Miniprotein binders against Putative transposase y4zB. Designs and how they scored, part 8

Target 1, 356 residues: Putative transposase y4zB, of Sinorhizobium fredii (p55729)
Amino acid sequence: MITTGTPTTRRSAAGTAGADLCPVERCGEPARPGGRLERQQPSPLSPGQRPLADANARRPVAVFAETFGLLAGQLDRQTRREGRAMLRLIDSTPIPLGKLCGWAKSNGRIRGMKMHVVYDPDSDCPRLLDITDANVNDAQIGRTIAIESGATYIFDKGYCHYGWWTAIAEAKAFFVTRPKSNMGLKVVRQRRIKVAEGDGFTVIDDATVRLASKGDSKLPIPLRRLTVKRADGDTITLLTNDRKRPAVAIAALYKGRWQIELLFRWIKQHLKIRSFLGNNDNAVRLQLFAAMIAYALLRIAARLNRITMPILRFTDLVIRCLFERRDIAAIERPPPVNPSHRRPRCSPHQMSFAYV
Below, E stands for the ipSAE of ESMFold2; O stands for the ipSAE of OpenDDE; V2 stands for 0.75 times the mean of E and O plus 0.25 times the DockQ between their complexes.

## First folded at step 2 (miniprotein)

Design G4a (from G4 with L40A L43F R47A W50I Y66L L73A I76L Q80A; at its last look DockQ between E and O 0.07; V2 from the best seeds 0.00; counts 0 for: pae O 3.4 > 1.5, placed apart)
Fold by OpenDDE base, look of step 3:
Structure G4a (fold): chain B 356 residues (1-356), chain A 87 residues (1-87)
Amino acid sequence: as target 1 above (356 residues)
Amino acid sequence: SEELKEKIEKLKEKLEELRKKVEELAKEGDPEKIKEAEKALRFAEKALEIVEKELKEGSPEELEELAKFLEMAVKLLEAALKKIAKE
């Protein structure tokens, strides 16, 4: 029977008074005087450096190109290990030119030039494709390479040219690239991933694909799309004509593209680009060739175990030798100065190096 | 130094010996096989030209450096010739 009605005590919502946290006076850290990094305007070439600058500006780039081509050819032949997949990393690096190079074009980010390189990572052999204005498209230069049968070309999304990719496939070569975001791909067949895990990445998708548009006429080759998740969590899409290699192996090849970025860092470190003796197109080209020659010589030397000197010292020597090569015969023929504009401002302080 | 000049002369003599070998191979051999040796020869001759100029006008420190460069260029030519002799 016992009905004991336990009472519904409505405990009142005590309004917790919001303690006004006193405004901690932001102690005004004294504004560190914004040290205007005075952009040290590259000191104008001393009067004695001008003749050397002008001499370097007149040197034929062809002499350095030939010398580089020789050394690059020697590197490639010494390092053709039988049975290795021929890899060709293609990339470009911007060469920023200072305000002194008023002739240099802008790509909207930098004023300067662009160095285009094909690099064999197995042979550690760079080849200079071209040195262009900073606004030249990578895909334009990539199409100028001789396609080697059986080679695998690895390049970024900047090298998007369907005719070139078709030519690579027709030559029985391979490419690994990134599709542009606007490249419509239709899945034709999903592929089984046998091994997904790679070194610092996982292959999450592997599909045979084609262009989604009436563009089969634009890219009439069998394509494969990979989706790769990196260890950092980023997802990257790859595109290849290689239908045979494991997805992990193709993804590893594209990961290996970082090796050409090491080359570019090295070149930019040793190119005192800020100290261009000549502020013209030819002088910049000569310095880039000199650095490439220096790199090739260093790699030959390292392989031959015949150079005991520090690699940096040897680089400096090679650069000096290349720059001290006064083709005197080519310098001494002044371009036919149209005789009419003899402004006689020989300032007397030009030390005429009288060749006695 | 007299020692450095003597080293350069020995490299010059060695380059001349190797030049003769390239010229002999150019008479008897496949032009495509010799093309690397000829390129290496032209590179070594260019290195010698730089050294010979520096011998007249240069600093002893720059000359030592250039002599090491010439030595390397000569060694590259020797390696190119040794490759042809094995093929």
Scores: ipSAE 0.026, ipTM 0.481, lowest interface PAE 3.4, mean pLDDT 69
Fold by ESMFold2-Fast, scan of step 2:
Structure G4a (fold): chain B 356 residues (1-356), chain A 87 residues (1-87)
Amino acid sequence: as target 1 above (356 residues)
Amino acid sequence: SEELKEKIEKLKEKLEELRKKVEELAKEGDPEKIKEAEKALRFAEKALEIVEKELKEGSPEELEELAKFLEMAVKLLEAALKKIAKE
């Protein structure tokens, strides 16, 4: 059961929750007579697509991904050896091809892309990377993430999918997220209400909750709701299946989600896509993977105090080391000049003259 | 500089030693077990090619950056081989 964006109800959706709850394609929020009270402006939506593996089209990308896997594995083993918590920040960002690919504005429109990242804030390094068309749903990609036992997954309300949250819990892992504003929650047990101050926030409530109206049937895992007052005075609600950590620790984990936004900002500011690598989606995907490998290598190099070169040059070196010399030479050669218009040697009049 | 040239020569010698270790493991081991080491070896060999081209034609500043890049590539190969050795 894949969710397709955030429609409120769909008559053809599989499985109904009964008279009190219409089928929903989001996280199963309760149906409301006459629709939601909150204003919403749904954009025209395309059906979510499931990218099928295309070995030929994605073969060069696999080489970059394998090198990245080697580096990420080394960092992950170090974190486990040190006994630190395995944190996984999940988010996506649209790729502004007009900013990254200067040639995109001169060569016409290029299909939009979206980068999906699982990021480890302790190592300051992405663990998983996927690049899809911009219209692919975030929750759909979330479902493809292999869940590590003991890990804590931190994501925003765009990743609302009850089956996936259940899979995380069943894998003995944890999640921290925010409910959609209209999600119906009912308190089933009030935990100790003790105001706890963190760095720049205060936890003011902690309760065991369930979805209203047969919620336990749709999401059969324990849910814990935290109410957090931020430094600006605004209140935010968090949902988690983690019953062990102190409330202030869980709130701090969610606050740390800003770190993935820094990674996205850095990527958008420091990447340049070259036309000589082609202007199709595979060429853009290659350069993004190469940049992420370069980022991981720079993090390792910074720990060793060895490399401080500009990221674009480092990305070029990574590309050269991952591709054969003949392939690089072909990519770096300028495209052949289109034949210029040549004036005709003979006019129709001259041809006619030849027959007189 | 003379120091950079010596550093590059040492890295080249180290890479040759590591290449021989990859070849020894390939003779006696499962090809799948050494896949990561073979990838790291190819990466380091290409890094050396870039460094040697720049050593012949380029500036000292660029050569220093490339030598550090090669050193990193060699360290990645060492890490991959250490992982295999524990199997």
Scores: ipSAE 0.224, ipTM 0.739, lowest interface PAE 3.2, mean pLDDT 66
Fold by ESMFold2, look of step 3:
Structure G4a (fold): chain B 356 residues (1-356), chain A 87 residues (1-87)
Amino acid sequence: as target 1 above (356 residues)
Amino acid sequence: SEELKEKIEKLKEKLEELRKKVEELAKEGDPEKIKEAEKALRFAEKALEIVEKELKEGSPEELEELAKFLEMAVKLLEAALKKIAKE
């Protein structure tokens, strides 16, 4: 127990981001090209052709992940929850779907999909918001979040939506973000900086601002702009509706946003979600949902038992326990016949995140 | 290895005890409250099946990993039952 709380160790549970996560050494077991086609038994069945946009196709995954997340929260009852501000990191990660998925859309940088996640770093608990085409705007998905009073939402400039920021403020919640390049800001009042120095940065400006004259009616809430100089000399600008917390604390919250990027990199490198068995929308969505379930269950397991087994083996065990073989076959069921004369595609190959 | 087999047997006994509690709660009433416990029970039963299959073929290191996995599954079922009991 004691006076000050648990966020110190749980937030930094994955502290080794350096050598283990280097771009050169992203996997522990490089795949060999198969010399013989069928030495092993057939792989698990491919996901069905039914669109995962159907909420029923995603319901068992979301319900089970929610159930295990709730159970983990019950085991964490002794941790302090009173008076502590809730943090919600929001981000998306691209899932490139090049030649394998010609149906995938482009956003000008990649052809594929995006996985949108809300992450609580204090409880190490992720939640999958949606999987969308790559051309879907991040803010469109971000504003689907049920806003929790008192929470602080931290996101990048891609989540710019003035109506959503207004809704956050009206719910007595907070946000910390960066302005878009084309956002004109006018200083209304200068603010005093009592503590300027943080870990690896210095706050050099703190001001109440508003959108420039043409845009001031679009966002009817007070904005606060922080200018932060990093130890390397790089300067960044932050925006928030939080008028109370010290500027250095707000900057530290935004610096902590890198934790969701570590989560994404960890998932991609350890769960191999960049390699997909199927070439259709349903197959890709199933693999991404399974990866998020495996991660959520891994975090529950780590809290309960300090399990240390290899990640790919743990993921395989979880999938085998979470989905019956009949459930997997039902997911791979062809979509209903339509006059469009489409035939479903099924891959007899292995699932990407079941590599052993 | 003998110590590990004994641990697995204790977990099997615990799972059977918890299965009986799920059966008792199924008689009491609210089917919606029981669904989480039923899901956790099925998960734990599947974990036990995997452990028992590997017990015949596995190395001590593999069996230790599976025993911890089974223990996690049993604890998740315990948590689901405790949630119901508090109401």
Scores: ipSAE 0.311, ipTM 0.810, lowest interface PAE 2.0, mean pLDDT 66
ESMFold2 (binder alone), look of step 3: mean pLDDT 79; pTM 0.751

Design G4b (from G4 with L43Y R47A W50L F69W M72I L73A I76L A79L)
Fold by ESMFold2-Fast, scan of step 2:
Structure G4b (fold): chain B 356 residues (1-356), chain A 87 residues (1-87)
Amino acid sequence: as target 1 above (356 residues)
Amino acid sequence: SEELKEKIEKLKEKLEELRKKVEELAKEGDPEKIKEAEKLLRYAEKALELVEKELKEGSPEELEEYAKWLEIAVKLLELQLKKIAKE
C-alpha cells in the first residue's frame, strides 16, 4: 500500500539517470535513495520515534532525506492546521558542478546535475527534493510526485505529461501550467468574457478547451484556458483543470510561482562559497540536503521571531551568524569593550532576528 | 579531527543545558507558548543522533556536515529561548 515502504522498486522511475546508476548498485554502492520525490515526502513519524537512520546506517543521503522530510512535515502540518490552501510550486534548477573545483578536482569527471523541488509558498519551505542528472526531463520527475487530494500543483511548460495531469485530476487535485507553443487546443465553450483585474495583472479571456487531435483519448479531463496580461504588457496563456475557482485567483497562483526562485538563489549562494568534500555524487547530494535542512530550520526560526524584514535579508543575517568561524565556547566570552568606542564588535550571540 | 571532536562535545554540553531550560519553562508556563522551542529541541536531538552515529562509522566528510547542522540547530534553539526570556 505505502510505496515508501518498498523503496527499491521506485528506482526504475529515475529514467535515463537510473540506467547510469545500475553499475553502482551492482558494486554494492547504494542507488539514489533520495532520487524520487515520494521518498522525501514529510514523514508521519513523531519526534520521539527512531528515524530510518537506524535501519539504513550505510546510506547517509537517505538519513538526510528523511530528516528533511520530518522538518518539512512539521511546517506543513502547522500550515494545514491554519486552514491555508495546499499549494505546491514545482520547478528545477541546474547545479553548476563545473564551478565547484573541489568536486571536479577530486573525481576528474564533471557531470551536470539538476535539483527538482516541490515548494509550499505558505510555509515558505520545500516539501520534496530530488537530484538527478541534468538530462532527465522535468516531466519525468513530475510523474513521481505523490498527489494530495485538494492540492493545487503549479508548474511551467516543461512539466507536460498528459498521464500525470490526468492522475492529478483523478486524485481530485488541481494543476495550473502553461501550454507549450505547439500544443493544439480547441475551444469547446467560451466562458463569459470579463476583463478582471488582479494585483499586477489582468485576465482577458477564459474558455473551456480540449486537445485538438483525439484530445479526449490522450487527455480525457476537462480543461480551462486563461489569457493573462502581465504588468509588462505581455500576455501569457494558462491551462488548468480547475473550472470553479475565479480566473483572477488562478492567475494569482501562477504569478506566485516566482517565489521558488528565491529558494534557488539561496541554494546557489551556499554552493558557491563551499567546496564539496569527497569525490562522488553522494557528497554533492549530502551537501544539498544539508543546505535544505538549514533552510527549513531558518523558516522555523523566522516564524518564531515574527520577522519584520524580507525573508532573504533575514536568511542572510542568520547565515552570517551561524556560518562564522566561531564555536559556542568562543561566543560566551564577551568581546573587549573600549568605553570610548561607539560600536564595539558584536559577538554572534548578540545578533537578534529581525533587530528592533 | 581533534578540533571537530572538541566542538561536538561543546555542542552536546550546550544542548543539554538548553534541554533543561526547555523542561523548566514547560513546567511553569503554558506548553503552547514553548511548543516551538520543543520543536527546535527535537531537531537538535536528531542532529546529535546523526553526529554520534557518524563518529562511530568514521566518515570525516559526513561528520563535518552533520556537526555543522548540529551547530545550526543548537544556535536556533538558543535564540528562541532568549526570545522567550524577553517576553
Scores: ipSAE 0.000, ipTM 0.269, lowest interface PAE 11.1, mean pLDDT 63

Design P1
Fold by ESMFold2-Fast, scan of step 2:
Structure P1 (fold): chain B 356 residues (1-356), chain A 87 residues (1-87)
Amino acid sequence: as target 1 above (356 residues)
Amino acid sequence: SEELEEYAKFLEMLVKILEAQLKKIAKEGDPEKIRELSEKLKKLYERAQELRKKIEEGSPEELEKEVWELRKEALRLLEEAEKLAKQ
């Protein structure tokens, strides 16, 4: 599945208000007759007179989002057939406007945006993708994720939502996260402290905890807190509802979260989308979903062929070919007659619109 | 709006063609065909982009026919790719 949540545009900057009664009132409010038909005056424009931004805003992004969901579902079913653990890394990343807006910034109304991803490290492919305004809270998107029994959800402290954590536990699934620094936790039972060495970290504490205030009403599930000392000497705290796995195993799952950061870096470096279709929010969403569909198709092909070659090389080639803008006339133009320019060495290895 | 909706539908057709071809390539184990498929999809995308430019600048009389011919070609390519995948 995919989330198609449409974030509301209502983020009023209105100041803090008291009661409904306004002291600024100078005269009585005019009477409101029973619901009258609201005036709707669409000034019809000829097709050639319509703004490009309005046309782009009406693009059916949902079709591409649904297509991506079907392909991601196919990869997930393959993973389940192989009996592999269901890991779900959750995070978001800001969308770099400079790469997506092209040359013209004055004609586009691209707001600050971010991409929300549920990523499966075993398949190296996103399972769920959503694009929202940058101001949409990470935890708000997290709670829209369909929970799979037996899965382990790994996310950062931005996804603090007690109702969602409770829903994960009730669905017989697990989570591993970091508590916010101001979260009051009280030790219910100190587990025997076993210093346990992992790959690049040490677990130095393990305890059963609850919220210091109203824990029973706000978060009525058993919690486990781990303290992990990393190779660089930094100490981090982990919070989970998994009370059975060894502490080292849970810490290793969280350490693996860096893989979603690697995916984000790859997307930002290799997403060479130009202004093919426009500069507004809907055009950006469409381009990103199309790119991720190509990514998912390459992952499916690689799994079926058991390809040992770098999959990202082929994924990058497909994205470049579909979305990189080239001047066809310039490419087909014969090079200047000059012995020093014959047989350019880099051309045969280029994977782009140029066919040499 | 109509022009961009046609663009979206055309991109969907290109994705379906890619899917069918990748299934065939997976059975044959030939990664070179991925490059060939990508180049073919690139050309179809560029034709769609040029068509959109003509729609913005030109008279609607001939453009309706050109839109339908382009979509007809994409559908035929998809059918061909699916037949190859079934083999």
Scores: ipSAE 0.000, ipTM 0.277, lowest interface PAE 10.9, mean pLDDT 60

Design P2
Fold by ESMFold2-Fast, scan of step 2:
Structure P2 (fold): chain B 356 residues (1-356), chain A 87 residues (1-87)
Amino acid sequence: as target 1 above (356 residues)
Amino acid sequence: SEELEKEVWELRKEALRLLEEAEKLAKEGDPEKIRELSEKLKKLYERAQELRKKIEEGSPEELEEYAKFLEMLVKILEAQLKKIAKE
């Protein structure tokens, strides 16, 4: 996982687990001939300590990933004065392998890929990105996320890992999630039962709960359960360690999780426009990282040019122009408030890439 | 073909390096360094265009996406440099 956030004041602990079904374990005896090859994530290295690798498919992927980190950092700096949200939407999305030919088959079994994202809705930019095989559990990636104090992490039931939830609480951060359907919860204390209306939903229950079956040993943190009735009449259950916010506010945070779906839609739309460079795992990863870099670059370009149109429309126009080999400066946007009678500007400090 | 692939990756690495320099200049702008970076970017764009022509005139279609990516990256870098220069 590429981290785009500021490291903790002491040191960063963020990293990614290997894309494999094999379990990751602490130092000990190797269980199998290949098991000893699994290692803990390497610490970030300075450029002078970074290994010089021979040409291989993984090296280009690493360069793209590093570039994404730098670009996301620049976007964060540009949006700093526009307000800081402490919201972190977490989700994953499967990659449509039907467009990647049959190379994903192994012993007759189709291998899948998925992209894991931590998204900041305030900046409209992913903070962390990782690409794994589809058989890697969402919760395995979640637990590698560096936790920011004061942040609120919003994720679905695929991220059920009690140790990670405990770590979030211990870091003085919050989470909002949905329990698995088979999760046993016991009411410890009923909070005031008042029907509270939000925008497109109603909170109908609020209770302090704990994990049943001696849950104190497995999940030793205070839990709050909300029951929310949606506009379509369906009822969902939410779990959080946030004991202070009004129930309506917590439900609104979870409702806002749909925003990460817009990012997923754009990425998949970009992949449909681009031709793939190859048909192996590393070529697919290169395409996905390239798409994320393109998204970050387009966000930067939109802000630099003070474009007021919706970012997705601007992005679509830019992608079309680039693939049609047209000048990006020719992209349509709202006209200026007055006709410009600007003075001629010197061009020695500016570059132009216009052809005709 | 293999030579062209190496040339594509070399230009890509140079473009990413210039992006890193542009990000540093966003913090501590220096007019002289901005000019130097602009000249390097202009040369990179010219090399990318020449490489694209070679690809279109007989090289593998697989490399066209790399050429398009380089063009996109260079145009975005030009936009960034123009903003930095105005600051």
Scores: ipSAE 0.000, ipTM 0.169, lowest interface PAE 12.5, mean pLDDT 59

Design P3
Fold by ESMFold2-Fast, scan of step 2:
Structure P3 (fold): chain B 356 residues (1-356), chain A 87 residues (1-87)
Amino acid sequence: as target 1 above (356 residues)
Amino acid sequence: SEEIKKELEKLQAEVIKLLMEAFRLYEEGDPEKIRELSEKLKKLYERAQELRKKIEEGSPEELEKEIKEAEKLLRLAEKRLEWVEKE
């Protein structure tokens, strides 16, 4: 999830006969269970020549992804050491490519990408990142997330996959989501209906439910359905496998998912950094990972060094500094009229004196 | 030991600061700043080695994981400085 793209290896029922063997042995030494190999061999995956441009383009992304993984791990350990609950907000957001590469709109056909995030609201930092084509289904990415026992996964209607929900329950973890409007639910037990007031919402119903009889084999786990009335008067339905927490607590967890939306807004505001020119996928991935590394570093620094400056202001300054780099294309351009000053990335005619 | 824990926390803070400074370097780099940060990296590696020995002599597993993490961040700072210097 933390690297670019999910390798597509679909198991089909047809063609699995006699193919129970994992061919990893032909690809080099496998990763150690529960950890990285101390020394890894160069991958013998492909004997032929690979384009140098592809190798060079992938190198920075891999380094940034690795850095982000290590920093996110550091924050997680600090949060666990403080004894806080393991919360995992899951969502995705489209990437506004035009903000990164305004001139690249000359290509006419706009490519779509989106960022998938698993976010821990207590650490205020993403745990996992993946960047995919916009056409990749949210539920497809969600199901690739490794499930942590005891964690609570909070996600919207787009992550409807019964097998994955069952896997979460079987791993002794929890989820809170919204059912699709066409989902058939039958009440098994009506829980005590004591109207419970939360911060900005009211829980007005609480019942144990299951899928309609026809769907029992698809989702065999016991479920709990909550009806929540928002401050604006609208009602929403929540679905969870957590049968122990108070209804108000579960509703509060779902309400808290707005925090991932704030993260997305913040990232998009900072993606207007013009350090990478072009509309290629790697330029977008590099900027996203770099921004998240800066964010993670500042969250860690705040905990270790007790920074009193507002974290968002500090993060903004660091990100601006991180992307004060010239690419090869910029270096080949004629030097600006004031070479002692920082050179803006502008076309030559924009730097010229307009002769009247 | 509380003393070892405090030393580890100081090391982690300095490693993070070094990593941040390494990422702020311009693509062409500043030779003087690169040299300065490389010297700091060397000193932090030495401090990490000394602290690792103290931790291996009987500290809790928690501290072993934390020193290992600091060492990983040092390797990332080293790779970044090498990249900037190469450009």
Scores: ipSAE 0.006, ipTM 0.283, lowest interface PAE 9.7, mean pLDDT 63

Design P4
Fold by ESMFold2-Fast, scan of step 2:
Structure P4 (fold): chain B 356 residues (1-356), chain A 87 residues (1-87)
Amino acid sequence: as target 1 above (356 residues)
Amino acid sequence: SEELEKEIKEAEKLLRLAEKRLEWLEKEGDPEKIRELSEKLKKLYERAQELRKKIEEGSPEEIKKELEKLQAEVIKLLMEAFRLYEE
């Protein structure tokens, strides 16, 4: 996800002191100490995200992306003030465009786009957002994410990029992930397990590891491997650079990834593409950013008003009001009682049409 | 109450986000609708300042009710501001 980029001429005139004639290999990654909170820039789209160039059409998307960034930043600051951990769930979800957009590149069989999200489970709100063709590899997007010192990044095995993992560690941040099945690991030291049992899982191994076959030059950071037995009896392997947290705590963080899937399901239900716009690339991107802005606003609203109803239901009602041009005051107001027909048989409030 | 002060402060932050959005829309959006929302924004800022001045002297229950009304209108304004866009 791009947080600071704009369509600049980096390749043409990027003359920065400290860069040699091999800037790509030195430090390998663009992510160096930044901590640039004061100059946090929205999530602009890269040139590779614009298959059909139209500068004027891209301006509204950029402004929506900027607005989303500001709102997500506000929620993050509120979470920080509450003294909560900085957790960052990273995942992507395909957006099946089907009949909505025939121009999208196929991934061999799927015509669509992919939405990449960095999600904060404590605020229940996305922090960063990027939209690409379905063909774009998750790991390629992951490495563009600006790293926050002290944060813990939680992602699946699709985000395997050794340079990025190294950058996370060098930024004094942490990651929790799963190794790819073909990743060779060697045990360096067996660690003691202080707590074996978790909620719905058991940690059965905890060891310091390294890449096999002198892979230390490719991943020169200390690694910790956990083996976790899940309630269903299956075992999974986790990798992390966090050497301080108890093994059970790290396993619990990874288990919590299901929360991002709830967000993805909600977004897919509330995507609206107007037929009049031709369902093109910019229309899809605009609708995705608009939905995420609405979601962020509703999280802020719920916090301010201490809403007791489930947040997804509240968000759904407000989105309906927003797009149907109805007042917020009308939310949860029951429809006028029809004294003639509904009262004698069943309450009208007990019936609702299926959500399409 | 210190809690009421913080809640008023959060409402003001949301108003600043609406203001920034409306400033951008002045270049792209409908001038009539932008003017309407800008006027509502100004009135909501004024109401927030009035509540802030009354938090130490007024009834906490009455101030909380007025704050809840203000928060609802701020949220509505913010959502309307982010919906405004010509496609």
Scores: ipSAE 0.007, ipTM 0.284, lowest interface PAE 9.4, mean pLDDT 63

